# Designs tried in a protein design chat: miniprotein binders against a7ua95r516to809. Part 219

Target 1, 294 residues: a7ua95r516to809
Amino acid sequence: ASLSLLSISDLVPDLQFIFFWMSNAIEILYFIQQKSPAYMQTIELMDDKAGSKESLLSATISANEEAMTILEEVIMYTFQQCVYYITKTLYVVLPGLLDCNPFGTEPSSEQCRRAAGVCVCAVCVMPEAVRRVVSVFQTTSDLLQQYQVHSEIQSQMFAYLFFFTNVSLFNQLIDKGPARGWFQRSRVLQIQASVKILLDWAKGAGHNHLAQKFFAKFCSTVTILASPPQQLSQMSWKALCAEHPSLKPVQLHRILTQYQLMAELGPLPIWQPSSEDEAYIYRTVDLLESFENH
Short names: E, the ipSAE of ESMFold2; O, the ipSAE of OpenDDE; V2, 0.75 times the mean of E and O plus 0.25 times the DockQ between their complexes.

## First folded at step 17 (miniprotein)

Design dm4 (at its last look DockQ between E and O 0.88; V2 from the best seeds 0.00; counts 0 for: SAP 70.171 > 70)
Fold by ESMFold2, look of step 17:
Structure dm4 (fold): chain B 294 residues (1-294), chain A 95 residues (1-95)
Amino acid sequence: as target 1 above (294 residues)
Amino acid sequence: SLRKRAEELERKAQELKEKVEELRREAEEKGSPEEVEELLKYAEELAEVAKWLARLAEIALERGDPRLARLLLRAAKILLDLAELLIKEAERMME
């Protein structure tokens, strides 16, 4: 696709064909896996009067093995194509989650009207930025279901999309947060609320386990930043590491440093890294996450 | 070209399917062993799958993805070659 095809709706026709090939390749692979053993058993039971049974059985095994290998390559290739197009769209829309305000001032939302109850104290609004991300995930889910893609492939797809989302949001927050004011407490609370909307979508879509696993680093970051100073200042480095195992020492150190600046806290002895971690808090090569280590 | 190869494989798959249908009728008339029917049934299913793969490859070429088309045609050819081998064995067993 061109750079002008950055919306998910523009990519749907292309994605439909890719999912079509993927689902057909899966079906054919399943045929070979399920049907081939029965036919090979028939060949093994054949009367071998001409002495050709061994040759036929060997050729059948070889052909099935080669065909299955090729079909697995087709599935992998089409999966990678889907991920490529979908993540291009996600990359463009994800930064907006960090700038949006989900706490509107008036009660008016189609989502609130569709829910069983209505919040009387705050407007339940899905900001446009959150809606754009949800639209990518929902469109992907709809296509996977439309083409009846095997559930394990669907889970692998969302595992990667959630991984990508987590890395993108975390890197943006850490890298641009100071300049953009994203570490201010009011902004952190807005970011937390926006992410909660996204996590609620994932739970409702049946992907709660994957979202909990792959959003852990970003969620830990915003949880720490959203904590009241009175509570967080009572937590030791060791306790924070135990509560947030997804964060590397350099990452936790950077998050606490930004927190100290925004809360106007001086250095706290309780936040001194353990001797085991002290060697790692300055490893800037480990600060940002790689999209390659899924 | 890849499109010509895809069309040839689809046509070949259809020809093998028609040959299998004729051979199954002949095997019934001759009272051939049940193993002949099973080999012919397998060949028929392989030819149908290969035809399907060749059609999928044609669609991939129409969408500008020759890499995908090559993979699909490789799988189609492997399955057609196996179908031909099964047919030859069935014919030999009918003699």
Scores: ipSAE 0.779, ipTM 0.942, lowest interface PAE 0.5, mean pLDDT 85
Fold by OpenDDE base, look of step 17:
Structure dm4 (fold): chain B 294 residues (1-294), chain A 95 residues (1-95)
Amino acid sequence: as target 1 above (294 residues)
Amino acid sequence: SLRKRAEELERKAQELKEKVEELRREAEEKGSPEEVEELLKYAEELAEVAKWLARLAEIALERGDPRLARLLLRAAKILLDLAELLIKEAERMME
């Protein structure tokens, strides 16, 4: 109950401090990395009249290494905290993405309505459920830019967030989809359109490659489910495997089985798994994606 | 306390910066080698960074994150210790 009220806006003050420490730690780390070689070289070029050169150099190396290690720990710690808070917010808003109808007329955001009446900006024209998801990503992007976080860390952040989003959406679709009617063609087309809006945002935000990579499994699932029966029924198991390499055999098999049930298709020999994949289609442990190992 | 340690490190950083300025003037008056100035510059930069880290630690304490504060203070201490070593070497080279 309390989690349903959590918005990304509520977390912004806490996230700002985390990003502040992250950015500062990165900057200091970068400073040490850039300056330490020059200083070491200076020490190395000094006259060793007192035999202190070696000890000073050793102390300098050791101190810099230890300091950098600590700073890396700070960066990792703050990164994990950011991910923790942001993913909590995503957890709340992502289920709405599967239920939304993007083809309906939804009102602009309350903020834009108050300011301009009818806002036609790209975000305001989005369905509310999609806008909520995009808002999490946009807020994250804005904070990363505000604090001038290194581009590599930004990429890692979005990679993880897209990964999390894909796992969450995929697992929900596979697990609850049949019961919720998300496998019905009309609903699938809604989901497909919603995902497209999200992907278009990611493209516009400069994260096209990451989005394509990390949403591949969910997108493949939606693509299969959105395919007309006449088209999909002509595709062999091997062809589907080749076209959707992000899906494990057990996942593809589940999707096709549920599609068959939904479309009231009889048994399709052409979708029969290969002898090589036959053993893998029963590995139910591999059906749902894990949030671990990322 | 962590707060007291942060304050002490900030004070120490400031003291080292002042010491660097004093030694820089002395080095100039003595016509000391360029290497002395380089060591002093490095020490000054380290002291400044350490001071920054100590301030970040204070903010972390205010926000109720003693773990983060301890890490930052540890880094600050390491850099200040190095700055002191560099200053000592500079002083030795000026004799």
Scores: ipSAE 0.682, ipTM 0.895, lowest interface PAE 0.6, mean pLDDT 91
ESMFold2 (binder alone), look of step 17: mean pLDDT 89; pTM 0.888

Design dm5 (at its last look DockQ between E and O 0.95; V2 from the best seeds 0.76)
Fold by OpenDDE base, look of step 17:
Structure dm5 (fold): chain B 294 residues (1-294), chain A 95 residues (1-95)
Amino acid sequence: as target 1 above (294 residues)
Amino acid sequence: SLRKRAEELERKAQELKEKVEELRREAEEKGSPEEVEELLKYAEELAETAKWLARLAEIALERGDPRLARLLLRAAKILLDLAELLIKEAERMME
């Protein structure tokens, strides 16, 4: 109950401090990395009149290495905290993405309505459920930019968030989809359109490659489910595997089985798994994606 | 306390910066080698960085994150210790 009220806006004050520490730690780390070699070289070139050169150099190396290690720990710690808070918010808003109808007319955001009456900006014209998801990503992007976080860390952040989003959406679709009617063609087309809006945002935000990579499994699932029966029924198991390499055999098999049930198709020999994949289609442990190992 | 340690590190950082400025003037008056100035510059930069780390630690304490504060203070201490070593070497080179 309490989690349903959590918005990304509520977390912004805490996230700002985390990003502040992260950004400063990165900057200090970078400073040490860039300056330490020059200073070490200076020490190395000094006259060793008192035999202190070696000890000073050793102390300098050791101190810099230790400081850098600690700063890396700070960066990792703050990164994990950011991910924790942001994913909590995503957890709340992502289920709405599967239920929304993007083809309906929804009102602009309350903020834009108050300011301009009817806002036609790209975000305000989005379905509310999609806008909520995009808002999490946009807020994250804005904070990363505000604190001038290194581009590599930004990429890692979005990679993880897209990964999390894909796993969450995929697992929900596979697990709850049949019961919720998300495998119905009309609903699938809604989901497809919603995902497209999200992907278009990611493209506009400069994260096209990451989005394509990390949403591949969910997108493949939606693409298969959105395919007309006449088209999909002509595709062999091997062809589907080749076209959707992000899907494990057990996942593809589940999707096709549920599609068959939904479309009231009889048995399709052409969808029969290959002898090589036959053993893998029963590995139910591999059906749902894991949030681990990322 | 962590707060007291942070304050002490900030004070120490400031003291080292002042010491650097004093030694820089002395080095100039003595016509000391360029290497002395380089060591002093490095020490100053380290002291300044340590001061920032200590301030960040204070903020972390205020926000209720003693773990983060301890890490930042540890890094600050390491940099200040190095700055002191560099200052000592600079002083030796000025004799």
Scores: ipSAE 0.630, ipTM 0.876, lowest interface PAE 0.7, mean pLDDT 90
Fold by ESMFold2, look of step 17:
Structure dm5 (fold): chain B 294 residues (1-294), chain A 95 residues (1-95)
Amino acid sequence: as target 1 above (294 residues)
Amino acid sequence: SLRKRAEELERKAQELKEKVEELRREAEEKGSPEEVEELLKYAEELAETAKWLARLAEIALERGDPRLARLLLRAAKILLDLAELLIKEAERMME
């Protein structure tokens, strides 16, 4: 019931231990992978007076392979624990992005105004809902750096977090958007601005390529909904599919149907699905995305 | 029981590390083959790694994660057993 119970700051002590184990397992795995070949080469070059060389090589190979397998399991286990804790926090804070107004007319808080005298503080210019999401990403980034987690693992972590963010926002927009008024053009422009702040954080943090890849479905949806009616109605189904390859036919069809309703363009279909896609536009089972990545 | 095993593996790892340090000094004084030094160096690194894995397992037990502790101790035992084998071969070569 409390946001403080689900906040990332409350989970930091547990995450610190998990990253500690993860980073150590990675370092030990690296030791085995990088140093074992040189020592095995020494064993291969030994004078085999007692005939024990083959037995020693076999034992060394077997031990190293088994230890590496176990350490890989440790790394996967700790990675999954981190993702579980972090995404639980994200799940709570992400819906606020869809309801906030980043175009507020009050550029400073009373506290910021009194302390600074001008409304140019970072705290004053970022909506609270966006700040909560950025805080999760920033805290995760800080912990990964603090524990010197291997850069490949850091990239995989943010790839999953961005994937999770995209699925969560997309599913909520599609599922709850009509009832919540989120398809109204003025609201979509507010959502677009909020996501822009998040994308700017990702770029500044060195994760632009991952954010561009994994936010594609949600960003495509928002781009379509933000389009002026005259511009969008002139685009064919084929052109829209080409512009938005991340959207499945059922998803694109649903978005366009909702757009047509909200823009009051009448009940007659404007966009004609291709013959290839017509079989798929009614597959409701494919409408929402799974949180399990492939 | 699992905590007792972690303590035993850490103690054994430290014992092997100290034995390797003594054997390396002895091998140098005897003029043993260069391969002996490399085997002992490998055993020392394996024993130190096993010691650290056992310590990580103790921390996992303190935090209530016996599954993680079991994985870490399995890896520690494997590396320690290899270290013992390398030491035995090095001792044979020093004779």
Scores: ipSAE 0.774, ipTM 0.941, lowest interface PAE 0.5, mean pLDDT 85
ESMFold2 (binder alone), look of step 17: mean pLDDT 89; pTM 0.889

Design dm6 (at its last look DockQ between E and O 0.97; V2 from the best seeds 0.74)
Fold by ESMFold2, look of step 17:
Structure dm6 (fold): chain B 294 residues (1-294), chain A 95 residues (1-95)
Amino acid sequence: as target 1 above (294 residues)
Amino acid sequence: SLRKRAEELERKAQELKEKVEELRREAEEKGSPEEVEELLKYAEELAELAKWLARLAEIALERGDPRLARLLLRAAKILLDLAELLIKEAERMME
């Protein structure tokens, strides 16, 4: 029950065991896949004096397929456990990105300067709210490498973590932004700077294509909100849809509505939805993203 | 009961591995068909994998995850049963 309050460092011992089981299950699965064809070929070529060859081959195929199916279940189960622990930590730290001032002095920056050396990890020079998120991603990356988890599984893990991050940030911005002042121009620019630091981490960590894919909705939102009024007022609804295909019509409409309120713009004819999109700008069921539909 | 089953499977896997080692020496001395060596090699690898799976299940039980332990023990038993079948066929071929 206390998992919702834990930092990633508190969860490392549990995550170490889960990655240990996951990596061993992966290795055993691939060992069976690599070895099974050669041994079945040997059985096929056996002298069948007792008539047991076809029975042995059938039993071998069946056993290997059953064992591999069970190992796949182990891998999925341990993957889901990792995701559960890591996303509970992300859920707690992600909201701080929306309130963060990345241009101020951070306690971590002061602590790193006092360590009598230049920190080479780059995480020591970033704002604390961004650092908390990056620490979750970096710890995950370090554990995956430590336990030599297959690169395809590592990519799947970060695809899900970036998906989760995008959903969490987008939903909070849309839902709480008006009351929290997050649509104010100065705040949007601060959010944009904080997200850039996070994206730079993802690029440096080798996850640039995953981050580009899975952060697209949130990044499009921030890009629109950060645009100067002179520039955004010149872009039609159709042009904005083409530039930001990740946004649903109801989402784009909501973002533009908040933008015009903060920029003190009245309704703009150029932002009138196309006739086919007009039916969708009021579909509030489509406004927020689901965490369950990755 | 799961812990007792895990310990039994790990012990059985070790016993099969030792049996295979002895059978491989015996097969070479008798000049048994080349296929006997391949079946015994396969059985040895399966027994070692099953031993690993049983050890992983014991750790899962110590950490309070019987669902994970049951999955690991099911896989271990399947591999051990196949190893025993391969050993039985190899023994038949050595006669």
Scores: ipSAE 0.773, ipTM 0.938, lowest interface PAE 0.5, mean pLDDT 86
Fold by OpenDDE base, look of step 17:
Structure dm6 (fold): chain B 294 residues (1-294), chain A 95 residues (1-95)
Amino acid sequence: as target 1 above (294 residues)
Amino acid sequence: SLRKRAEELERKAQELKEKVEELRREAEEKGSPEEVEELLKYAEELAELAKWLARLAEIALERGDPRLARLLLRAAKILLDLAELLIKEAERMME
């Protein structure tokens, strides 16, 4: 099947097995961590009639440590596999979010219409493009809950997925935005509304802090682009840097330059980078975000 | 083969569980110290975990993931070896 047709639903059967292994490995690891100290204490308190106590204790410690190390590797491996499959689906659906018009009356999904008629749930009233993105996150959440995955692992999963989403959306907006017309005020307002729906979902799902943290760069970009020219033209480079600390100087400079072109503004001295930032605004290598080093 | 290894580990896990049950009965009849029962309980739990890991490995093999299977089998083997050591110590304490 072409990558374009890949849905999260198609991956659910494979993801279920991965989550199954991950959950079981976590449970076994937890068992060893919780029970091994008590058993070691029992061994330590035993009468050393045959001088075997020390050797048994050493063997027990070594075996538990090695087993826990292997289980951690299993957890990491399964975690990476989950992320791999989920991010593939996100890669397919995320571009649709930038083209979405959330102010239009889009019909509910055909599935919801067939199953329940007019579903008025928060997901069903979402624009289709937003719903597709939310569906990936919701499916992930549902699977994590179904298999009772430890809360820390759940948080790490969503942290990475939000990171990936932010990088993907930011890079697409910066790279393709001018050509696609995403820097036009009307389009920016649509993007802003779509992102708000996603953030509201994240808040409702209990991931508000993570969403705010990891979407900061994309949100800052959208906020700047959504600002009226009259307001933005009164803000200095330094003020914009301070208000949007998630943006690198080269990124802010690019955004402002494209904004200026789109709004047909003449050169604005007030947006001139500081002498300190002047060297950094030409670092094009730092313009796009990396998926690495998370 | 990895599958044969998984089956062997499952068999061994079951054998160790049966051995624990036998020794538990003997310990009760002999009036053995509480420490013997604790060692046997730990060995039983480890054997059960190892059995589960071996089953997970079989599923991984069926799904075409030999890497995952190898990790799970390695963990299972470590737990079974420890269980066997605990059983031997329990037996020694019952003499």
Scores: ipSAE 0.550, ipTM 0.846, lowest interface PAE 0.8, mean pLDDT 90
ESMFold2 (binder alone), look of step 17: mean pLDDT 89; pTM 0.887

Design dm7 (at its last look DockQ between E and O 0.94; V2 from the best seeds 0.62)
Fold by ESMFold2, look of step 17:
Structure dm7 (fold): chain B 294 residues (1-294), chain A 95 residues (1-95)
Amino acid sequence: as target 1 above (294 residues)
Amino acid sequence: SLRKRAEELERKAQELKEKVEELRREAEEKGSPEEVEELLKYAEELAEAAKWIARLAEIALERGDPRLARLLLRAAKILLDLAELLIKEAERMME
């Protein structure tokens, strides 16, 4: 069931139990992986030839392998449940990043000061749309730390959340951007500023490398769109592909088309696709990203 | 049914832990091989893990997640069966 209309705070009680199960399953899996080999070595070195040593060793190996497989299934199941609920809240709040103006349309600091008397958190000093996204990430981070979830699992979770965020923002920009005016230069600069706030959160939270990796497609798109026409018009198709390898040919072609319309540029020969890419710029099946690619 | 199964596994785990404590005392009195102590220590740790897993399964049932509970109970049973086997071997070695 989808609870996409609820805030992340409404889901915290359910998420607490899911993280509780996940963290405990991880601890038990670690016990089997790290402590059992010494005990198995004791069994292997037993000199009892009444036939029990070989059957005991076989049973121990089989039991450990089956238990580890089941615990890995528990960890995967609980991870998927967490991601399902968290991404449902992200899906609701992410479109606001494309519409908000971080430069001055929403004086969040003044609203926070009036409502609470004094701002006591960094989230209150940013645009509401950005704050909602940051709150999802921060709440997730707080829960992972509260339940002492293994750092590798924490990284995998944020890798997926950043992947989801990138796909959601990219698809909406490409699909709805022309109708919503999101390719206008002033809007692109506002979007760029909003995403920078999110990237700064990720850096402060210790996830900079994951954010750089998994936001690459959306960030490349915004970087191209924000480039001054005099600079971008000097970059060939091959140079743009090399600088932005995360973009498929059909995606880069669409972005440049929107840029030409925004900047009122005529056709530019330097932006003609290479012969290798020419067959791929019309593959509309490749234009939007799948949420299942990660 | 799953709740009754979880409670049974938790109770069995506690019984095995108590049996291990008694057997370790007996093994020391008899001067049993060092391997007996290691098998009993392993069985105790497995029983403790299984007890905790069974408790997690009870909580999953209280929160309406029988799929998670079934997975947890399968893991708990496997660990308890192994603990029981280790205890039986330790008892045989003490004879």
Scores: ipSAE 0.732, ipTM 0.928, lowest interface PAE 0.7, mean pLDDT 85
Fold by OpenDDE base, look of step 17:
Structure dm7 (fold): chain B 294 residues (1-294), chain A 95 residues (1-95)
Amino acid sequence: as target 1 above (294 residues)
Amino acid sequence: SLRKRAEELERKAQELKEKVEELRREAEEKGSPEEVEELLKYAEELAEAAKWIARLAEIALERGDPRLARLLLRAAKILLDLAELLIKEAERMME
């Protein structure tokens, strides 16, 4: 109940401080990394008249290494905190994406309505459920840019967020999809359109490669489910495996089984798993994706 | 207290910066080797970094994160200790 009220906007003040620490720690780390070699070289080139050169060099190396280690810990800590808060908000808004009808007319964002009446910007024309998800990512992007966080850390952040989103959406679709009717063609097409909007945003935000990589499993699932029966029934198990390599055999099997039930196709010999995959299609432990091991 | 430590580190950082400026002037007057200037420059940069880190620690304390503050204070201390060593070496080279 209380989680449903949590918006990314509510977390912005806390996130700002975390990003502030992260950014500053990165800058200091970078400073040490860039400057320390030059200073060490200077020490190395010094005349060793007093025999202190080696001691000073050793102390410098040790101090720099220890400082960098601590700063890395700070960066990791702050990164984890950011991920925690952001994923908490995603957890709340992601289920709405699967129930979204993007083909309906929805009102523009409240902010744009207040400013201009009717805004036709890319975000304002998005379905509300999609906009809420995009808002989390956009806010994250804005904060990362505001605090000039290193590009590599930004990439890692979005990689994890996309990973989390993919796992969440995939697991929900696989687990609850049949019961919620998300495997129905009309609903699948809605989901496909919603995901496309999200992917288009990611592309526009410069995260196209990451989005394609980390949403591959969910996108593959939606693509299969959105395929016309006439087309999909002509594709062999091997062909589907090859076209959708992100799906484990057990996952593909589940998707096809549910598709078959929904489309009332009956058993299709062409979808029969290969002898090599037959043992794996019963590994139910591998059916749902894990949030672990990222 | 962690706050007192942060304040002390900030003060120390400032003292080291002032010491660097003093020594830089003296080095110039004595015509000291370029290596002295490089050591002093490094010490100054370390002291400045430590000062910023100490301020971050204070902010962390204000936000109720003593763990983060402790980490930052350790880093600041390490950098200041190194700065002191560099200053001492610079002084030795000026003799």
Scores: ipSAE 0.300, ipTM 0.725, lowest interface PAE 1.3, mean pLDDT 88
ESMFold2 (binder alone), look of step 17: mean pLDDT 89; pTM 0.883

